# VH-VL binders against a0flq6r38to208: the designs that were tried, part 13

Target 1, 171 residues: a0flq6r38to208
Amino acid sequence: EARQFEDQHLIFSAPTSAGKSIVAELLSWKVASTGRKVLFVLPYISVAREKLHQIQRCWRRDDISVCGFIGPQASNPNEWLGAVCTIEKAASLTNRALSEDWFEEIGMIVVDEMHMVFDSSRGAHIEHMLSKVLLWNQSALEKVRIIGMSATIPELYRIGKWLDGAKVFEA
Below, E stands for the ipSAE of ESMFold2; O stands for the ipSAE of OpenDDE; V2 stands for 0.75 times the mean of E and O plus 0.25 times the DockQ between their complexes.

## First folded at step 5 (VH-VL; framework fv_imvotamab_arm2)

Design m4 (at its last look DockQ between E and O 0.79; V2 from the best seeds 0.00; counts 0 for: pae E 8.3 > 2)
Fold by ESMFold2, look of step 5:
Structure m4 (fold): chain C 171 residues (1-171), chain A 120 residues (1-120), chain B 112 residues (1-112)
Amino acid sequence: as target 1 above (171 residues)
Amino acid sequence: EVQLVQSGAEVKKPGESLKISCKGSGYTFTSYWIGWVRQMPGKGLEWMGIIYPGDSETRYSPSFQGQVTISADKSITTAYLQWSSLKASDTAMYYCARDTWLRYGLFDYWGQGTLVTVSS
Amino acid sequence: DIVMTQTPLSSPVTLGQPASISCRSSQSLVHSDGNTYLSWLQQRPGQPPRLLIYKISNRFSGVPDRFSGSGAGTDFTLKISRVEAEDVGVYYCMQATQFPYTFGGGTKVEIK
């Protein structure tokens, strides 16, 4: 059961904002506590900044460093295990991880508002980023787990198929 | 880079069987649909059907239902189009194409085509 | 099945001049998710088709900006702002809003 969650990509959807998944929070903390990086991808600077402060406070107890990639910033990957990013910054950061050979250190990518993959202007960044994760996972020893949180839309089953059979939970 | 490489040209007689192939590389094969498109000599494009190699879900155009079989072998990242009994009217160019699962558009990458000639 | 009707069947054009191709569908191509899955393909002589435009107006990677798509509902247009010699070929619209996917009959663009 627990092994299924750890190996399988997950998508959580709810018709209201009250349906936020605590499972994503617990899974991300578990990954970070094992020394692997977690990227949180959010669509807006204000929401991302709020999330950054929340995660920093929660993970400080375990001495787990969390950095923001919300504006102009460059940081050494040795300085953090958690990254809170806007969509465009997450795409840049994952490209950097591939080019600088630390992509293997990433254990999980948590995508808020996953349905934005369908957005005409910004969705390509999410799609390209996750496509690289899927390709990485085909042969990598250290795989990346994808956790998505999404509005309820009819096409969630198609996203689930695309993400190598991700489990879709609809509230 | 994404590539779809099709098997070579075929010359067959009516009544013979045939299986042509489309090998995908440079992407996660099981995460994208593969479609088959027919183009008869001098004519336009006709959608024949589509398969999702991840679970083998297959859908056919009504015009081709029962006329061909679409299949895939994910262990060798290859999709197939096959006939149990070819007709002269099956003479055409056959393309495979990768469909975007996110519905950004149709068929973003195409194979080079396989010419099938069926004559007595 | 959704029928896709293209006009004109043939479009002779002078180099450097614009070309415009119309595609009409027998029913709305608006999907329940709010998107319209209409694409434009180009087939150069002796080559496989290639994707130009998806979801009405989005250019595929590597497609020159002289190609643009527009439209809504059942009425769609592909424009080439200034035709180059390499633009010779047949252009197809295609809908992927619902199965079965269907193509327009094609429009041949050629230099006068």
Scores: ipSAE 0.018, ipTM 0.653, lowest interface PAE 8.3, mean pLDDT 85
Fold by OpenDDE, look of step 5:
Structure m4 (fold): chain C 171 residues (1-171), chain A 120 residues (1-120), chain B 112 residues (1-112)
Amino acid sequence: as target 1 above (171 residues)
Amino acid sequence: EVQLVQSGAEVKKPGESLKISCKGSGYTFTSYWIGWVRQMPGKGLEWMGIIYPGDSETRYSPSFQGQVTISADKSITTAYLQWSSLKASDTAMYYCARDTWLRYGLFDYWGQGTLVTVSS
Amino acid sequence: DIVMTQTPLSSPVTLGQPASISCRSSQSLVHSDGNTYLSWLQQRPGQPPRLLIYKISNRFSGVPDRFSGSGAGTDFTLKISRVEAEDVGVYYCMQATQFPYTFGGGTKVEIK
């Protein structure tokens, strides 16, 4: 039961991002500390850059390598435990993980502005990426945990329901 | 690749029971709805109902409420449509389709259809 | 229930010419989440239906760009810029804004 709770996907909803981000960062740090990879997915380049610097500063003291996949960049999958990505790059990275057989190394995916999944443009990449994660988790011994951060929107439960009954926290 | 595979054609008599199936693959079965659609010979599409295999939430069209039963077995990623007592008027092609409110909003993948013929 | 009305019932078209199909709903299809869950489906002879357009104007994967959807509120249109032989079949609009989902009566596209 305790393990089930630890493996359950989470969605945090609040008008401001400060509280949500702190929780997500702490949870992701815990995962990274165990040697599993964490992906941070951001909707915009500017936000991704800021997050990259933030996570690098925070995890530097623990000697956890954090890499950015925001523009044209190629990195060795074994050189980092934390990856900060745009939505498109995250989709590409997860595809590579599947094709190169290192998806099992991923422990957590943190998606910011998850409510964008309802949009036709950016939502497509989020949906495709997370759908692959859900499919992977069906047969995986160690599941990838998804953390979603969202604005307060109507029917947020739809995302929770879609993400295998994720726990939804609304502030 | 997302696929829905339906059971084979059925030939039945009035009063008989029937259960046809729709097996999903290539996606997380419990995270998407499965709907059933009837198409009588030479007629249009009719929405019958829908089920969410994740929690078995089921919705019926008023026209089909009490006339059929929609169910799912998530352990084998299969949805079902069943009749307790068939009528000649149940003769039709029956399709299953996957649905999601996330992005597409409507049936994006369809089964090949199951032909049901009910005659004396 | 939301009633979906399609026109015309039949649309004979010359190859290479455009086709247009209308779909009207008895009430607004705007969902509380801000989306309009109106889709267009194509059914070729002897085949299951196929999704063409979702949320009014978005082409589904693999759908040719000659297909386009437009509209708002209660009035929607599917256009085929240049009809090809493979486009022969019946087209349906469908709303999923609220239960029960409902289909239009269908429009048969034929080659003259």
Scores: ipSAE 0.491, ipTM 0.834, lowest interface PAE 1.2, mean pLDDT 92
ESMFold2 (binder alone), look of step 5: mean pLDDT 92; pTM 0.941

Design m5 (at its last look DockQ between E and O 0.86; V2 from the best seeds 0.00; counts 0 for: pae E 3.9 > 2)
Fold by OpenDDE, look of step 5:
Structure m5 (fold): chain C 171 residues (1-171), chain A 120 residues (1-120), chain B 112 residues (1-112)
Amino acid sequence: as target 1 above (171 residues)
Amino acid sequence: EVQLVQSGAEVKKPGESLKISCKGSGYTFTSYWIGWVRQMPGKGLEWMGIIYPGDSETYYSPSFQGQVTISADKSITTAYLQWSSLKASDTAMYYCARGTWLHYGLFDYWGQGTLVTVSS
Amino acid sequence: DIVMTQTPLSSPVTLGQPASISCRSSQSLVHSDGNTYLSWLQQRPGQPPRLLIYKISNRFSGVPDRFSGSGAGTDFTLKISRVEAEDVGVYYCMQATQFPYTFGGGTKVEIK
């Protein structure tokens, strides 16, 4: 039961991103510390760059390598444990993980501004990407945990149900 | 690849029971709805009902409430439509379709259909 | 129940010419969440239905850009900018704003 809770997908909603971001980062750090890969998915380039520097600073002391997939950039999948991505790059990276057979190395995907899944063309990419993760998890020995951060919206329960009964926390 | 595969054509007599199936694959079966749609010969589409295999939440059209039973077995990723007693008027093509929580009415993938013929 | 009314019943079209199908609902299809859950489906002869448009104007994956949806409230339109031979079939609107979901009566598109 405890393990089941630990593997459950989570949705955090709050008017501001400060509190939910801290929780997501701590959970991500824990996963990265075990040697599994963590993906941070951001909606905009500017936000992704900021997050990249933040995570790099925080994880530097633990010698955890963090890479950015924000623009044209090629990285070796075996050289990083943390990846900060734009939505499009995250989709590409997960596809590569499937095709290159290293998806099992991924332990967590953190999606910021997840409420965009309803209204944005980029949201369609999020939906597609996470659908692949859910499918993967059906047969995986170690599941990929999804952390969603969202604004407070009435539709959060729909996202929760879609993500295999994710736990929804509203501030 | 997402697929919905339905059971084969059925030929029945009035009064007989019937259960047809719709098997989903290529996606997380418990995270999407399965809807059933009837199409009588030469007629339009009729929404019968919908089920969420994740928790078996089910809704029926009033026209079909009590006339059919919709169910699902998530262990084999299969949804069912069944009659306890068929009528000649049940002769039709029956389709299953996948729906989402994110976009209501987004029946994005459809089964190939099951033809049910009921005649004396 | 929300009644969906489509016009025309039949639409004979010359290849390469545009086609337009109307769908009217008996009440507003605006959901409490602010979305309008109106979809368009295509059914070719002998085939199952296929999703074309969802939420009024969003094309589903793989749908050609010659298909477009518009409208608001109770009045909706599906347009085919240039009809091709493969577009022959029956088109249905569907509302999913409230249970029970309901379909329009269908519009048959055929080549003259």
Scores: ipSAE 0.510, ipTM 0.834, lowest interface PAE 1.0, mean pLDDT 93
Fold by ESMFold2, look of step 5:
Structure m5 (fold): chain C 171 residues (1-171), chain A 120 residues (1-120), chain B 112 residues (1-112)
Amino acid sequence: as target 1 above (171 residues)
Amino acid sequence: EVQLVQSGAEVKKPGESLKISCKGSGYTFTSYWIGWVRQMPGKGLEWMGIIYPGDSETYYSPSFQGQVTISADKSITTAYLQWSSLKASDTAMYYCARGTWLHYGLFDYWGQGTLVTVSS
Amino acid sequence: DIVMTQTPLSSPVTLGQPASISCRSSQSLVHSDGNTYLSWLQQRPGQPPRLLIYKISNRFSGVPDRFSGSGAGTDFTLKISRVEAEDVGVYYCMQATQFPYTFGGGTKVEIK
């Protein structure tokens, strides 16, 4: 009932991705440290594979398991706290989490290149996935937090409005 | 599934007030626009205005500015269209429709309509 | 206000034959973001309107592929490649590029 910053969705906008990626990684690490799942959604296989390696290395120090949902090599979802996914795999994984009744284990979804929600071919996967998160959050005891990283574009206010009043941080 | 359910038909006299409702379900009510559309008997569609229930941001067509009030109560996921003093010319079917910030002009779900009849 | 003009007013068509509906706007519908927010709606007799096409040519979920939209700038067309009995009704174009949103006058499609 009392608003808390931890439940508010966030969008980070900057000319380069380095600074906004670090903030998202720190916030996601905090969630994983509490035992809740974090999904990292990236648009391209090569970038996702690089991110997977990076997160796996960083989070191993705290004994936090990270798996990839990038290609056909699927992992057991109940044995990981971090998942690095391409857009289509993330949409599939969240649908599976709803149908298999473990969606409440997800604490955070981090979407890289979030402005791709406007993309006519791939944007629907992001839109549908995040719409289900928003619907889940209406009644759930444990909410899912959305963190977006986006290019600086005039249309960011539209994404913020759509994501239940997400706070937009601009460089 | 997404649904918009409107209040029932109304028969009123000129000068009376009226408030009709549009209840949304199956989606995050505060994240989408609700628009109101009038259809006079045997005529086409007229956009009356929209409200964003998340912060009550409201826009009216110039033809309806000052004629009606659009509001929403997010605690019961309901939007309203109301008149302080009805005229016989307000006799029409009234629809609500859901819109999105992501795709302007995508009014994807419509209510069943509320028939308002105003006669002496 | 952007005026939307539809032609024809009525389009009687033989079952299984094509129908074509035109919509012209009084000014360009190209938004500053580069998109054109022109939609097509269908209203069957006794029913509320329903969305068919958005952003000129994108079919809404569940809309048959016999419906197609085209156009640019100020001139737009809705086509039904093979009219079926269920396609009887009134079709409206609508612009949402700027407030206030406005509709065309409607085109009645009926089987002759």
Scores: ipSAE 0.233, ipTM 0.717, lowest interface PAE 3.9, mean pLDDT 87
ESMFold2 (binder alone), look of step 5: mean pLDDT 93; pTM 0.948

Design m6 (at its last look DockQ between E and O 0.73; V2 from the best seeds 0.00; counts 0 for: pae E 5.8 > 2)
Fold by ESMFold2, look of step 5:
Structure m6 (fold): chain C 171 residues (1-171), chain A 120 residues (1-120), chain B 112 residues (1-112)
Amino acid sequence: as target 1 above (171 residues)
Amino acid sequence: EVQLVQSGAEVKKPGESLKISCKGSGYSFTSYWIGWVRQMPGKGLEWMGIIYPGDSETEYSPSFQGQVTISADKSITTAYLQWSSLKASDTAMYYCARDSWIHYGLFDYWGQGTLVTVSS
Amino acid sequence: DIVMTQTPLSSPVTLGQPASISCRSSQSLVHSDGNTYLSWLQQRPGQPPRLLIYKISNRFSGVPDRFSGSGAGTDFTLKISRVEAEDVGVYYCMQATQFPYTFGGGTKVEIK
């Protein structure tokens, strides 16, 4: 949100998607417009595909390329600034970014349904991915900002605390 | 690789102060709770308390409240357990462990232990 | 405080045979969020404890599938389907449903 807090991680929880979606889209667009990558992480292929098309339409105006990582196909990192991923593909993509030495190009990771971190089967992928971001940020010159969108749950403050004191907005 | 490395064994006399350390590496130190566990010779495990190094929030077992101080220095990724005045009954092995924030009390990584011997 | 009672205190077992360890809590371990924060730890001779099982039945990474946990409410069990020499040690249950966290008294598994 404010420029004096631009490195602070954010979590939005709201019953309506319109308000929090607009803020998350504006923040992610601002990052992409500076030439840094934005990863969008979603729990299901169908939701991710819809989001992919939505972001592609919105960012086409500024010629910002957005790629999907929701199946076996992947493109070269230099061919996109936006990536829309399922949870497992996002974890794989961030591991690839570390091993291929382009993690510094990532400016933001937007995690939809962030409460899925508590899921016993799939939550570990989210935890491990974001833990690497938190460790990266300890020494990085250009930090990765985490934006989370979550259901309203009592554990939300635990996620905020874990994400280095992320600011929680409940609408 | 996540590691918790504790300070070396201590031999002390009753009434002396002591501060033992637990240095975390391989993870974001400020993002996870650190707990302390006592094991007296030949006995079981006792939970002493935990600290969140990010903001220094602490919680003590009632049995240890006022008996020890748990602290952390996030600039050097180190948690501490300290006594202002040791007693012979403080002779024990002391472990630190990282608490996984996702599941309470999921101590997924443990230090090697610090043996504290208090003898007159 | 929630009292955790383990039985047996000692479990001598023939190599390759099963072992079963019981843990009973003085009150329900079901947290207000619906989860049960019951863990099992192993402490081999001369070593720090290590995590085996969390939230009743979830095997921690690297733990062999011969270890399994079960139970609900106040009654929990750790099973080793086929004891190996490396399984010798003391096993503890632990609750973290509420402060203070408390441990069971331990069960020593040894080869007879």
Scores: ipSAE 0.169, ipTM 0.703, lowest interface PAE 5.8, mean pLDDT 87
Fold by OpenDDE, look of step 5:
Structure m6 (fold): chain C 171 residues (1-171), chain A 120 residues (1-120), chain B 112 residues (1-112)
Amino acid sequence: as target 1 above (171 residues)
Amino acid sequence: EVQLVQSGAEVKKPGESLKISCKGSGYSFTSYWIGWVRQMPGKGLEWMGIIYPGDSETEYSPSFQGQVTISADKSITTAYLQWSSLKASDTAMYYCARDSWIHYGLFDYWGQGTLVTVSS
Amino acid sequence: DIVMTQTPLSSPVTLGQPASISCRSSQSLVHSDGNTYLSWLQQRPGQPPRLLIYKISNRFSGVPDRFSGSGAGTDFTLKISRVEAEDVGVYYCMQATQFPYTFGGGTKVEIK
């Protein structure tokens, strides 16, 4: 039961991002501390850059390497435990993980503004990326945990259901 | 690659029971709805119902409520459509389709169809 | 139930010429989430249906750009800019805004 809870996907919904971000960061830090990779997925370049600096600063004391995949950048998958990505770069990174056979190294994916999954443009990328994670988890020994941060929306239960019955926390 | 593979053609008599299948692959089976659609010979498409294999939540068209049973076995990524007692009027092509409710909001991938013929 | 009405029933078209199909719903297809779950399906002779357009105007993967969807509220249109031989078949609109899902009656596109 404890393991099930630990592997369960989570969705945090609140009008502001402060509280849910702190929880997501703490959970992510725990995963990174075990040596598994964490992906932070942000919808905009500006927000991604800010998040990158924040996570780098917070994880520096623990000597956890954090890198950014926000613009044109090539990085070695073995050089980092934390990756801050735009949606498009996250999709690319997960595809690389599959093709280069290091997907099992990923322990957690944190998606900010997950409610955008309902959008016609950005939603497709989020869905495609996470659908691959869900498929991977069907046969994986160690599952990738998904944490979604969302605005308060009426249809949040749909996302929870889609993410294998994710636990939904609404503030 | 997402695929839905249905069971083979069936030839039955009125009053007989029948269960046809739709196996999904290439995606997380429990994360997407599976719907069934009937197409009588030379006619249009008719929505029969839909199931979410993750928790077996099921919805039926009023026209098919009580006439058929939709179910799923997530352990083998298979959805089912069954009749307890077939009628000649059940003669039709039956399709299963995946419903990507999150983004597409409707049937994006289809099975090849199962032809059911009911005659005395 | 939402009734979907398609026109015309049959659309004979010359190769290379455009085609247009209309679909009208008995009520608004705008979902509470803000999306309109109206899709267009193509069924070629002897084949299962194929998704062409979703959410009014978005082309599904692999669908040629000669197919386009438009509309809002209760009125929707599928257009084929230049009909090709492989476009022969029956086209259906479908709403998935609420249960039960419902299809239009279909429009048969054929070559003159």
Scores: ipSAE 0.844, ipTM 0.923, lowest interface PAE 0.5, mean pLDDT 93
ESMFold2 (binder alone), look of step 5: mean pLDDT 92; pTM 0.941

Design m7 (at its last look DockQ between E and O 0.72; V2 from the best seeds 0.00; counts 0 for: pae E 6.0 > 2)
Fold by OpenDDE, look of step 5:
Structure m7 (fold): chain C 171 residues (1-171), chain A 120 residues (1-120), chain B 112 residues (1-112)
Amino acid sequence: as target 1 above (171 residues)
Amino acid sequence: EVQLVQSGAEVKKPGESLKISCKGSGYSFTSYWIGWVRQMPGKGLEWMGIIYPGDSETRYSPSFQGQVTISADKSITTAYLQWSSLKASDTAMYYCARDTWLRWGLFDYWGQGTLVTVSS
Amino acid sequence: DIVMTQTPLSSPVTLGQPASISCRSSQSLVHSDGNTYLSWLQQRPGQPPRLLIYKISNRFSGVPDRFSGSGAGTDFTLKISRVEAEDVGVYYCMQATQFPYTFGGGTKVEIK
């Protein structure tokens, strides 16, 4: 039961980002500390850059390498445990993980502004990317945990259902 | 690649039972709905019902409620449509299609169809 | 149940000419979440249906740009800017705003 809880996907919903981000960052740090990879997925370049610097500062003391995949950049998959990505780069990175057989190294994917999955073109990309993760998890021994951060919206439960019964926290 | 593969054509007599299948692959089966659609010969599409394999939530069209049973086995990523007693009027093509929580009514992927013929 | 009414029943079109199909619902298709779950499907002869448009105007992946959807509330339209031979078939609108989902009666597009 405890292990099931640890592997359950989570959705955090709140009007502001402060509380959601702290929880997601702590959970991500825990995963990274075990040597598994963490992806942070952001909707915009500006937000991704800010998050990159933040995570780098926070994880520096633990000697955890964090890389940014924001724009035309290439990185060796073995050189980082934390990756901060735009949606498009996250999709590319997950595809590479599948094709290069290192998807099992991924422990967690944190998606910011997950409510965008309903309406935006970027949301379609998020769905596509996470659908691959969900499929992977169907046969994986060690599952990839998904954390979604969302604004407060009606029928947030739909995202929870889609993410294999994710636990939804609303503030 | 997402695929829905349905069972083969059926020829039955009135009063017989029947269960046809729709197997999903290439996606997380428990994260998406599977709907069933009937198309009688030379007629339009009729929505029969839908099931969410993740928790087996099932919804029927009033026209088909009590007439058929929709079920799913997530262990083999297969959805089913079954009749306890077929009628000649059940002669039709039956399609399964995928739907999602994110965009209802998407029906983005379809099975190839199962032809059911019921005659004395 | 929401009744979906399509017009015309049949649309004979010359190759290269535009086609337009109308779909009306018996009540508004605006969902409580603010979205309108109206889809257009194409069924070619001897084939299963294929998704063309979802949520009124969004083209599904792989659908040519000659297909477009528009409308609001209870009135919706599917347009084909330049009909090609491969466009022959029956087109259906479908609402998924509430259960049960319901289809229009279909419009047959054929070449003159």
Scores: ipSAE 0.861, ipTM 0.928, lowest interface PAE 0.5, mean pLDDT 94
Fold by ESMFold2, look of step 5:
Structure m7 (fold): chain C 171 residues (1-171), chain A 120 residues (1-120), chain B 112 residues (1-112)
Amino acid sequence: as target 1 above (171 residues)
Amino acid sequence: EVQLVQSGAEVKKPGESLKISCKGSGYSFTSYWIGWVRQMPGKGLEWMGIIYPGDSETRYSPSFQGQVTISADKSITTAYLQWSSLKASDTAMYYCARDTWLRWGLFDYWGQGTLVTVSS
Amino acid sequence: DIVMTQTPLSSPVTLGQPASISCRSSQSLVHSDGNTYLSWLQQRPGQPPRLLIYKISNRFSGVPDRFSGSGAGTDFTLKISRVEAEDVGVYYCMQATQFPYTFGGGTKVEIK
């Protein structure tokens, strides 16, 4: 029962990205250091590329491999623990993880600009991906933890409610 | 995949109570609203209300407030629509539907319907 | 309550020809967040309703591209570019901009 509370999903909202980013990075590093995969989901290729290089530099000291799912080449899942993805690539990667039976290796999904779940053109990818995580977690021994970073909007508590009562931090 | 399966047709007399069910499967039941829609014979659709099974929060159409009770049992992934005292005017087809509140007001999956007939 | 008015009530159409359904709301459906929560549903004979279009013009998954939605404010249109036999049924517009959600009266599409 105590493990359920330790796996509580989190949503960080703030006017600035610096403070919320460092908490997500520390939590994700901790998960990766235990040997479980972390997926970082970002909305734009340029932002995702910058994040990829940042995480690669930070995690190199601990010999943790980080791969980008931003361009045309997909990597072998056994070659990385960190993945930096665009929204559409993250949806494809999680579907691949289910079909190839390695979804249980995923320990955390970090979604930047989480409020884009309400976007009519791209939000469905986020919603469908996270709905599969929520369903997986109902029977899994080891849960997938969702960390969201979002703009401060009134609808954020609706997202928190949807994510099994995720803790919403307003800063 | 996502399914909503409703209880079978009912034939009742005025004044009797009734509770019909809608069982959801293939998704996280506690993470989506379930709405109820009435369709009287030969007529259009009427929104009755919705419930969030995760915390049992409910919202009713003003026309149905106090006339029915919407509830859910998350342990068996089932939502309910209940009357304490049926009227002949309650004769209708009743649908449950999943509300995709994240994209607001989208009933993306529907149950097959439960026909309720109330007659003397 | 927002009243949704559909025209026509019945639309007999020759197979392969277009159909157009109008929906008009008693007040603007533009939400304070800038979105317009107008949907179109199809109910085939003997079946539950199914979602076709959401937020005016977005086609739901698995809906053929012969269905399209347009409009703004209080005036909305569903078009079927070439009516097929499977398109027979009743079509409803629905607003979810404010509670209570309300439906149009329906438009029956049938083959001549």
Scores: ipSAE 0.069, ipTM 0.660, lowest interface PAE 6.0, mean pLDDT 86
ESMFold2 (binder alone), look of step 5: mean pLDDT 93; pTM 0.944

